# Designs tried in a protein design chat: VH-VL binders against Phosphate-specific transport system accessory protein PhoU homolog 1. Part 36

Target 1, 219 residues: Phosphate-specific transport system accessory protein PhoU homolog 1, of Methanothermobacter thermautotrophicus (o27767)
Amino acid sequence: MEKKYPRILFRKRLKDLRKDMEEVSQKTLKTHKLAVDLLMEYDEEKKEKVIKNSRAIDDMVFNLERKAISLIAAEQPVAGDLRFIEACIKVGSHLKRIGYLAANIAEAAEKLKDEEIPRRPLEDLKHMSDFVQMMLSKGIYAFLDQNMEMARELRHDDDKVDDLFDQTLEHVTRSMFEDKESISYLVNLLFIARFLERVGDRAVSIADRTIFMITCEKP
Below, E stands for the ipSAE of ESMFold2; O stands for the ipSAE of OpenDDE; V2 stands for 0.75 times the mean of E and O plus 0.25 times the DockQ between their complexes.

## First folded at step 17 (VH-VL; framework fv_cixutumumab)

Design u1 (from t2 with heavy chain Y55F; at its last fold request DockQ between E and O 0.73; V2 from the best seeds 0.00; counts 0 for: pae E 2.3 > 2)
Fold by ESMFold2, look of step 17:
Structure u1 (fold): chain C 219 residues (1-219), chain A 119 residues (1-119), chain B 108 residues (1-108)
Amino acid sequence: as target 1 above (219 residues)
Amino acid sequence: EVQLVQSGAEVKKPGSSVKVSCKASGYTFTDYTISWVRQAPGQGLEWMGWIEPVFGTANYAQKFQGRVTITADKSTSTAYMELSSLRSEDTAVYYCARGRYYPYAFDIWGKGTTVTVSS
Amino acid sequence: SSELTQDPAVSVALGQTVRITCQGDSLRNYYATWYQQKPGQAPILVIYGEDNRPSGIPDRFSGSSSGNTASLTITGAQAEDEADYYCNSRDTSGNHVVFGGGTKLTVL
């Protein structure tokens, strides 16, 4: 590669990093969707795909982080460009963790595939999974589109996730009390609720990083 | 044009070492890992190790641990593989390969460097 | 022994469909990647990830996986597809890379 046009090369490298972030972000969103779908209708091939996707996301983030660090070291970007590259590193870390949370949800769903889930906990988990999926979608698209208003909306959503988690915990615990023999598999509902709550927390973190990237101010 | 250009063929005696170079061009060297893969005559592919060039962190296959050293020179966009204590069974073609999509997905390969170890 | 197992040889009639398999415990957690190698040449990447085809690879090549098994499928095999095919992936620990032993594809 010739170095006599470093400004053009820098812009191409930034564009390439942005495309990589879009690819990883979209794969993470789809992977989480696959995982939560397993809660409603278990499918072994879909579960295997979630597991392998979580590892693929980890490997993609490995390359992406090195690319971002190399860009900073080589180009010494300033202001908005530096904040974008730093955001890619931080958001990449969150996407990796969301990928593993999706795998954990899928593994817990497999342990529940042959069990009858009590009506109330099942309705709670469906409601929580739909809400968290919306939060993740909002966080990812706020980042990709650099949409500060969408990112700020997620702060209001955070309180709702905490309420949904507490409600789910209460109803699952009540179901355990009412049926001692179900405790061993019902514990997986608690794990799923916790994994979902952590995905929601990561979505909020992505939104906060997006706001910092745009404004250089703590959200 | 993206390519990996390797150093020329080597003939070595048992007990010596060999150092093969792999120069990257047409892409940003530090963006991706470089793996080393060998193939003995009539045999399959065997992964030896890889390096990520940003920090110079290398990983080695257990079989080669202690005999192989993989390095990268960012200033020349060149990776190196050195194999020591050579034996006749180390006679092979040695490839370098770029891990583009993820570290073990090798989208670009060098043409190979033939290393012959004989008396 | 190899952590990824491939049949050493398979044959396909011209224009027919063939499946080349790669089996190993790590494939439950990691996608396999597939390479084509013709005599005297470096390998060429054919399939990576679930079923991604690099530019220049004909759409008759596809990938799939289930359980501990990954498969490379060639539909409408052509004479030029005669080659050795290798899979690779992470090992079971996730720390290293392993190749399968390779499959020689003969087009009849």
Scores: ipSAE 0.640, ipTM 0.856, lowest interface PAE 2.0, mean pLDDT 90
Fold by OpenDDE, fold request of step 20:
Structure u1 (fold): chain C 219 residues (1-219), chain A 119 residues (1-119), chain B 108 residues (1-108)
Amino acid sequence: as target 1 above (219 residues)
Amino acid sequence: EVQLVQSGAEVKKPGSSVKVSCKASGYTFTDYTISWVRQAPGQGLEWMGWIEPVFGTANYAQKFQGRVTITADKSTSTAYMELSSLRSEDTAVYYCARGRYYPYAFDIWGKGTTVTVSS
Amino acid sequence: SSELTQDPAVSVALGQTVRITCQGDSLRNYYATWYQQKPGQAPILVIYGEDNRPSGIPDRFSGSSSGNTASLTITGAQAEDEADYYCNSRDTSGNHVVFGGGTKLTVL
């Protein structure tokens, strides 16, 4: 392809890269939301969608990486442009991981669908999942909008997620002691809690990468 | 306009090799994959392999392993498919196609190259 | 299994709805992509992903999936929809692409 207008083409390619980031980000948000919704009300169709979406996110991220590397190789970007492209690659990696975590949550939810689970553990997970969904949204939009103030909040949010995980761990452990017959589904609840915590960690990582992208400083 | 322009029809003898070209235009060649898909007369579509032009890495269907080579020239935005040890069963229309997502959503297709293998 | 299977032929009356189905183990994990091919022409992408239509594809085309199946639905079939339809996807390994055998759609 002839580069009649190299600067214009370069900017267009950056814009396209951002658009791809937006698309995969939104898909990741929706996929995670679907997965956590399964905790309250299991649906086989939604579970299948989460699985397929996780794979699609993987493909989308690979496509994004291809474009990013293609752009670097062709244009030798510098400074903020280079940091943006690099951030896209790293954020994409986090999104891919979140997609797979969503799939893990969905699979764990499937294992719980026929279990008689007390209200409290489910309420705790629901609260945690809502909070993590918020964090994920915040991290993604902080990146897309290059909002450092929003990005800086994520570390504080992460502390709250850790507390929620500890609370879940405490409650589940107590339940295991009280009722050994419930250990099987309680383990799955813990897995889900851990997966949610990991999603939160990825959101923080996205925020950190955003801060670095903007300031060139380690958060 | 985004398009893939393929080389012309080929007539080959059994045991020989054929190399088909696919020139991309209207888009950034290295941003997408190129797959090769063939179709024998009256038959269905058969995926042969794909290449990541930006990386130069190719994957092949098991059926064609060792007999097909897919390459890409970034400087000319052209992908190539070489098939060796040709047989009569290799008579087909060979398509190149752009992959939007890795690796199987083909949104742009060439018009196809007819390869006839006959003694 | 790395194979996708389709019915070789289906028919639909003009203005009616038809569903073309693709079946394979890989479809449990991957979306199918659908192509329309008319005689003497290259295939045309009609549906990809969950239910995405490229620009220029009529909205009467839609995609769905369930279990190990994916389906292309034409709601209100037109005469010009008579063609061969192919599905593809990743194989079970995720390393290769596989096509279905194709479905000949006749519009009556």
Scores: ipSAE 0.916, ipTM 0.954, lowest interface PAE 0.5, mean pLDDT 95
ESMFold2 (binder alone), look of step 17: mean pLDDT 92; pTM 0.948
OpenDDE, look of step 17: ipSAE 0.812; ipTM 0.906
ESMFold2, fold request of step 20: ipSAE 0.552, 0.570, 0.535; ipTM 0.836, 0.840, 0.833
ESMFold2 (binder alone), fold request of step 20: mean pLDDT 93, 93, 92; pTM 0.948, 0.948, 0.947
OpenDDE, fold request of step 20: ipSAE 0.909, 0.887; ipTM 0.948, 0.933

Design u2 (from t2 with heavy chain S35H; at its last look DockQ between E and O 0.82; V2 from the best seeds 0.00; counts 0 for: pae E 2.9 > 2)
Fold by ESMFold2, look of step 17:
Structure u2 (fold): chain C 219 residues (1-219), chain A 119 residues (1-119), chain B 108 residues (1-108)
Amino acid sequence: as target 1 above (219 residues)
Amino acid sequence: EVQLVQSGAEVKKPGSSVKVSCKASGYTFTDYTIHWVRQAPGQGLEWMGWIEPVYGTANYAQKFQGRVTITADKSTSTAYMELSSLRSEDTAVYYCARGRYYPYAFDIWGKGTTVTVSS
Amino acid sequence: SSELTQDPAVSVALGQTVRITCQGDSLRNYYATWYQQKPGQAPILVIYGEDNRPSGIPDRFSGSSSGNTASLTITGAQAEDEADYYCNSRDTSGNHVVFGGGTKLTVL
């Protein structure tokens, strides 16, 4: 009888934590989309927004981590509830790093804004950025909806990102050998490809954490 | 009701110290940050520092480093700010405020504690 | 520079639109937050993030930012909007909080 009121408050605090996770997840998805859009069509105001959003995401993750720790310290959750709180902390960390990667993509895009990018490398990066954006969306919604089928699909998607990175590397380096004067700015394309690959890795990590949360098994 | 209740006014001599309390109620104290902000008569707001009650970790404005100590007692949901080596320029209203949404967004403020430093 | 700069005073006619600005290098990387303070009272939060309003703040208050400048806009100013307005943000290092000097808004 005495425990029903603490359990009610605990459930409300878990719901609040989930709402914070939803908010930061949506901000991260939007911020990454803004960043990859800059590669195709640079806009200074969008770049500024990506930068400020990356810092806002960092702050939001800081807040949710504090709430998660406070919940553990005050309520001493067990089993599935503890796994959910742990998942929020781990996924939050991944979202923070994706925010930083988005800022890095935006900064690299700014360095390329006035340069003529060879057609093939640009086409490669467009394909890669679209695919990684889809992976991030899938990872986030798999986590929010606790969808194991969607989460498992991401492991297969990761192989495609690796292939796209290798293709981009080949075409960018070919462009560098064909025009030595382009090397100084073309290196930024390799940075962007690497940042995108890391975003893809983080999306897979979110999916793996989601599977662990549901099953308690190494994915 | 969510509120921050501060200790009463203080009159202090130069060279002494003052410790102001800030008791939180109506919310989970360890979920949020507590900041200290002062306002001299007729002047603007000046940030002094903050604490994360869940960790007990404090951070101070450079101007007050070495003179200010911010602490929190989780068992009483109370934050404290102690300012030492007081000068007449330290005469001000001292506010505590809760950081919400972002650490730098202060959504709940105490009513302030007037500290007067005079001979 | 870690300073946030605000004009000391701004006036607006009743029912008109006013913009209060806050400038600083850190605002290129961090959103500003806005507070209203009336005489003898503690500040209250009116805008945080880019343009988020806490519950209870009228929708005539909005925020925006560009470059190193953040702005608080009051559309259709009312007599009760007469107050001091402060911005805060993080300093350039990101490690500390800084306030602007404040802007006294007079509604005519």
Scores: ipSAE 0.502, ipTM 0.819, lowest interface PAE 2.9, mean pLDDT 89
Fold by OpenDDE, look of step 17:
Structure u2 (fold): chain C 219 residues (1-219), chain A 119 residues (1-119), chain B 108 residues (1-108)
Amino acid sequence: as target 1 above (219 residues)
Amino acid sequence: EVQLVQSGAEVKKPGSSVKVSCKASGYTFTDYTIHWVRQAPGQGLEWMGWIEPVYGTANYAQKFQGRVTITADKSTSTAYMELSSLRSEDTAVYYCARGRYYPYAFDIWGKGTTVTVSS
Amino acid sequence: SSELTQDPAVSVALGQTVRITCQGDSLRNYYATWYQQKPGQAPILVIYGEDNRPSGIPDRFSGSSSGNTASLTITGAQAEDEADYYCNSRDTSGNHVVFGGGTKLTVL
């Protein structure tokens, strides 16, 4: 097959790689969404699914990396093709990390399932989680659609996430001060906030990689 | 057509070694892992190990550590499994399988190679 | 290494539903994969991941999971479904693959 139509096969392999990226991207988005939903309504089955999905994402990324390296070794791609393949590897790494952060969020949410969570901190965290979900979607689709304008917005979005984190931190700390007995479980809200911030950072990184892939310049 | 073609049946003496081949066709050999699984007569499936053809990295079940060697030849799209110090208990059908989707999901199987160990 | 356990044998009446279950600690962290094997043949992949069927596998086959268990369900069992069914997954370390003991399904 490779000997008969090498260029056709090369293009097919690139398309397959993109398809793999789409699949792992969608799984990552869904997994993150499941994880943050646990904060509002905990469900043991969903929590388990998040954990299993995080492992699956890891495996998918592992396979993707091997295919990418295989393609480089076999075809010696150059210029945009090479940058695309490299971007797939880098973005895959970020997706894998996001998968594990989702698992961390799910674990933290489990620790909160039987506790009374103050309204304000919970609202803040919900807002932050929604915004980070948006950022993640934006970053992923910027990459998949090679949309530089969308990718460039992520840096500004990151500033907003930082503000939301600070707000969440303030209100959680206030709640802790008002009820010292709640500190043991409310600390998990701070962990979740930190995990969300890290997910946001990965989204920005995906956007940066996208810009580099397209322009061959640092964002 | 995607397929894995394995070498023919083997009859071996105790203490000897056997090397089974698995030739891949219909797909890019280096894009997927190859796993080896055996099945003794009337028994269940037993995972032996796998190889990543791009890097040539192999991993083995603890039971077979030191006794099994899995290799891959990219030029011929062929994977090999060598089992040494054969015992009567090693009598089984040996399968190669392609790992896809998840690394432990085997979507393509060879037809198996019967290895008989007898004195 | 961790183990996966299956019932050695189950039976189902023609047209009825049967569930084959796989149990193991690693299933808390990893999805199970299911294989069908008929006498003298190599195993065939029937379910993987959450609930994915390869091309050519009838939709009467479905997968589910709960806790440390995974299940293969055949809704509307057919005569040709009589076979041995195996689950596999990664072990608890995540470094190896492990198979269940297999379940012989008899269609009555």
Scores: ipSAE 0.840, ipTM 0.917, lowest interface PAE 0.6, mean pLDDT 94
ESMFold2 (binder alone), look of step 17: mean pLDDT 92; pTM 0.949

Design u3 (from t2 with heavy chain T33Q; at its last look DockQ between E and O 0.67; V2 from the best seeds 0.00; counts 0 for: germline match VH .562 < .625, pae E 4.0 > 2)
Fold by ESMFold2, look of step 17:
Structure u3 (fold): chain C 219 residues (1-219), chain A 119 residues (1-119), chain B 108 residues (1-108)
Amino acid sequence: as target 1 above (219 residues)
Amino acid sequence: EVQLVQSGAEVKKPGSSVKVSCKASGYTFTDYQISWVRQAPGQGLEWMGWIEPVYGTANYAQKFQGRVTITADKSTSTAYMELSSLRSEDTAVYYCARGRYYPYAFDIWGKGTTVTVSS
Amino acid sequence: SSELTQDPAVSVALGQTVRITCQGDSLRNYYATWYQQKPGQAPILVIYGEDNRPSGIPDRFSGSSSGNTASLTITGAQAEDEADYYCNSRDTSGNHVVFGGGTKLTVL
């Protein structure tokens, strides 16, 4: 590219930033899926992949932030372009945290790998895991496709996650009361439920940032 | 073409300092970390440190802490590595390298700068 | 161990498959990355993220990992694959970068 065409160079740098966002988003989605799958069928190699991926996501997000800051400093973008770059920074931060939450889920799943999990709490976590995975997918694709309708749906989805968390808490504590020997490992189910709830919260935050990027309005 | 162009070979006396330059072209200098990696004759690769040009912050390998200084000049898209109190053991080829996919995945390397330390 | 360990040399018959290994505790937490270096030249990136090939690297190069060990596999080795191969990663603290000692690949 010739330096005498700055607007063309700027558009190409924005496209590069967008491509990096797509890559990190896809890796985050896959990493969270891999982590929640460990609860149902533990696999040491998969757990190791989740851990490595979470640290790679951290590095990739840091690189994204560097590019975003460099682009703002060099080009002084305005209006929608600035909102897009800002959204990349904010969404990147959420993706980084989701990566670490996925690692936490994987670590907790390892602690449960040889234990007999009570049926009711396990069903609760399966339902919650499926719902949160759907929320994360929806949040990521709403951002990547700039789909405002999909982004707005997520706020109502968050209420369901809260209900599922409360239900899980009730059934896990009941299981603890009925079998004191299980308490030490059943605590990990509460950790996983909390991590999933926090992933859901982050998915909603991604959707909120997406709406702001499109409309400049707080949802 | 994306490339890193390094300064020319240097012959130095023990106890002196050397400063090697690494000029980036074909990409946005401030978007990536630049690492310095050396290779003594017949030996392997040894990471010395990196810099984040956008912030001007550097991170040094423990072995070189206190003797190496890595800097970046954003206006010329150039990174520098200065190694002080040179010894014969510092005779090596010094490479700069760009981290692309993550900071330690070096996708572009300079051709290297030979530094010879002898009396 | 804070270092990455590689065998100093391996051999492969032309057209056969070879694995080059890199071992270290940090590989449980961080990606291995692989480089090829021919005499008198700078290294080139051949595998990143344990198993991804950059554009221009032949598909006979692949990577994998398990536990503290990462592997570079060359399927159907060619004469031009004869080179030194290095791995790198972060150290166990995650703050610095470390390289393996390198492996000389000879194609017979």
Scores: ipSAE 0.378, ipTM 0.778, lowest interface PAE 4.0, mean pLDDT 89
Fold by OpenDDE, look of step 17:
Structure u3 (fold): chain C 219 residues (1-219), chain A 119 residues (1-119), chain B 108 residues (1-108)
Amino acid sequence: as target 1 above (219 residues)
Amino acid sequence: EVQLVQSGAEVKKPGSSVKVSCKASGYTFTDYQISWVRQAPGQGLEWMGWIEPVYGTANYAQKFQGRVTITADKSTSTAYMELSSLRSEDTAVYYCARGRYYPYAFDIWGKGTTVTVSS
Amino acid sequence: SSELTQDPAVSVALGQTVRITCQGDSLRNYYATWYQQKPGQAPILVIYGEDNRPSGIPDRFSGSSSGNTASLTITGAQAEDEADYYCNSRDTSGNHVVFGGGTKLTVL
């Protein structure tokens, strides 16, 4: 393609990169939501969708990285433009990881589909999953909107996720002691809790990258 | 207009090599994969490999591993497929195709290059 | 598995509906892509990402998936739809591409 207007083309390519980020971000949010919904109501078709979406996110992120590198090589961006492109690559990496964590959650939920899950542990995980979904949304939109105030909240949110994890752990463990025959499948609740915690960590990382992108300072 | 223009037909002897070119235009060459797909007379489509022009890295189908080389020239927006140790069974139409972003698909195809291997 | 399986031939009456199915393990992880090929021509993309149509492809073409299968459906087959149809996807590793054997569609 001929560069008749190099600066205009460069800006267009940046906008396209942002659009790609928005698309993969939304895919990730939807995929995570589908995965956690499986815990409350399992559906084989939705589970398959989560798996396919996780692979799709992987491909989307790869394409995003390719475009980013292509852009850097072609245009030699500097300062804020370069930081934005770098942030897109790093945030993309976190989104890819979240996609695979969603797949892990879906797989764990499948192992629970035919089992009686105690009320309290299930409520704990529901609460935790909702909160992590919120964090993920907050992190993503903080990045997309370059909102530092929103980004800075994520570290405090992470403390809450840790507390929810501890609470879930306690109640799941209690259920295991009450019915030892349930241990074989209730362990999957702990896996899901751990996966959710990891998703929260990725959200915080996205927020941190956003802050760095804007301020050039380590959060 | 986005298009892939391939080199002309080739007639080769067994044991020789053939190199087919695929020139891309109408888009940023380094933003997409280029795949090579062949089709023997009366047979189906067979994927040979792809290249990421931006990185210069290629993946090959196991069947062609060690015998096919896919390269790309960014300066000319041209991809190449070289197949060595030609056999009569390699007689086919060879297509280059662009791999789109997402979902993955070959959205643009060359018109094909006929390669005939005969004694 | 790195294989996709299609029926070699199917037929449909003019104006009727036909479904071409593709089966393979990789379809559990990846969406199928469908191509139409007429004699002496390069393949044309008709469906991608399960049920997306490129510009210029009639809306009578649709895609679906279930388990390890993907299907191309032509609702209201036209004479010009007579062609070979190929499914395609990434293999299980995601690092390679695989085609089905192709299905010859005859419009009666």
Scores: ipSAE 0.680, ipTM 0.855, lowest interface PAE 0.8, mean pLDDT 95
ESMFold2 (binder alone), look of step 17: mean pLDDT 92; pTM 0.947

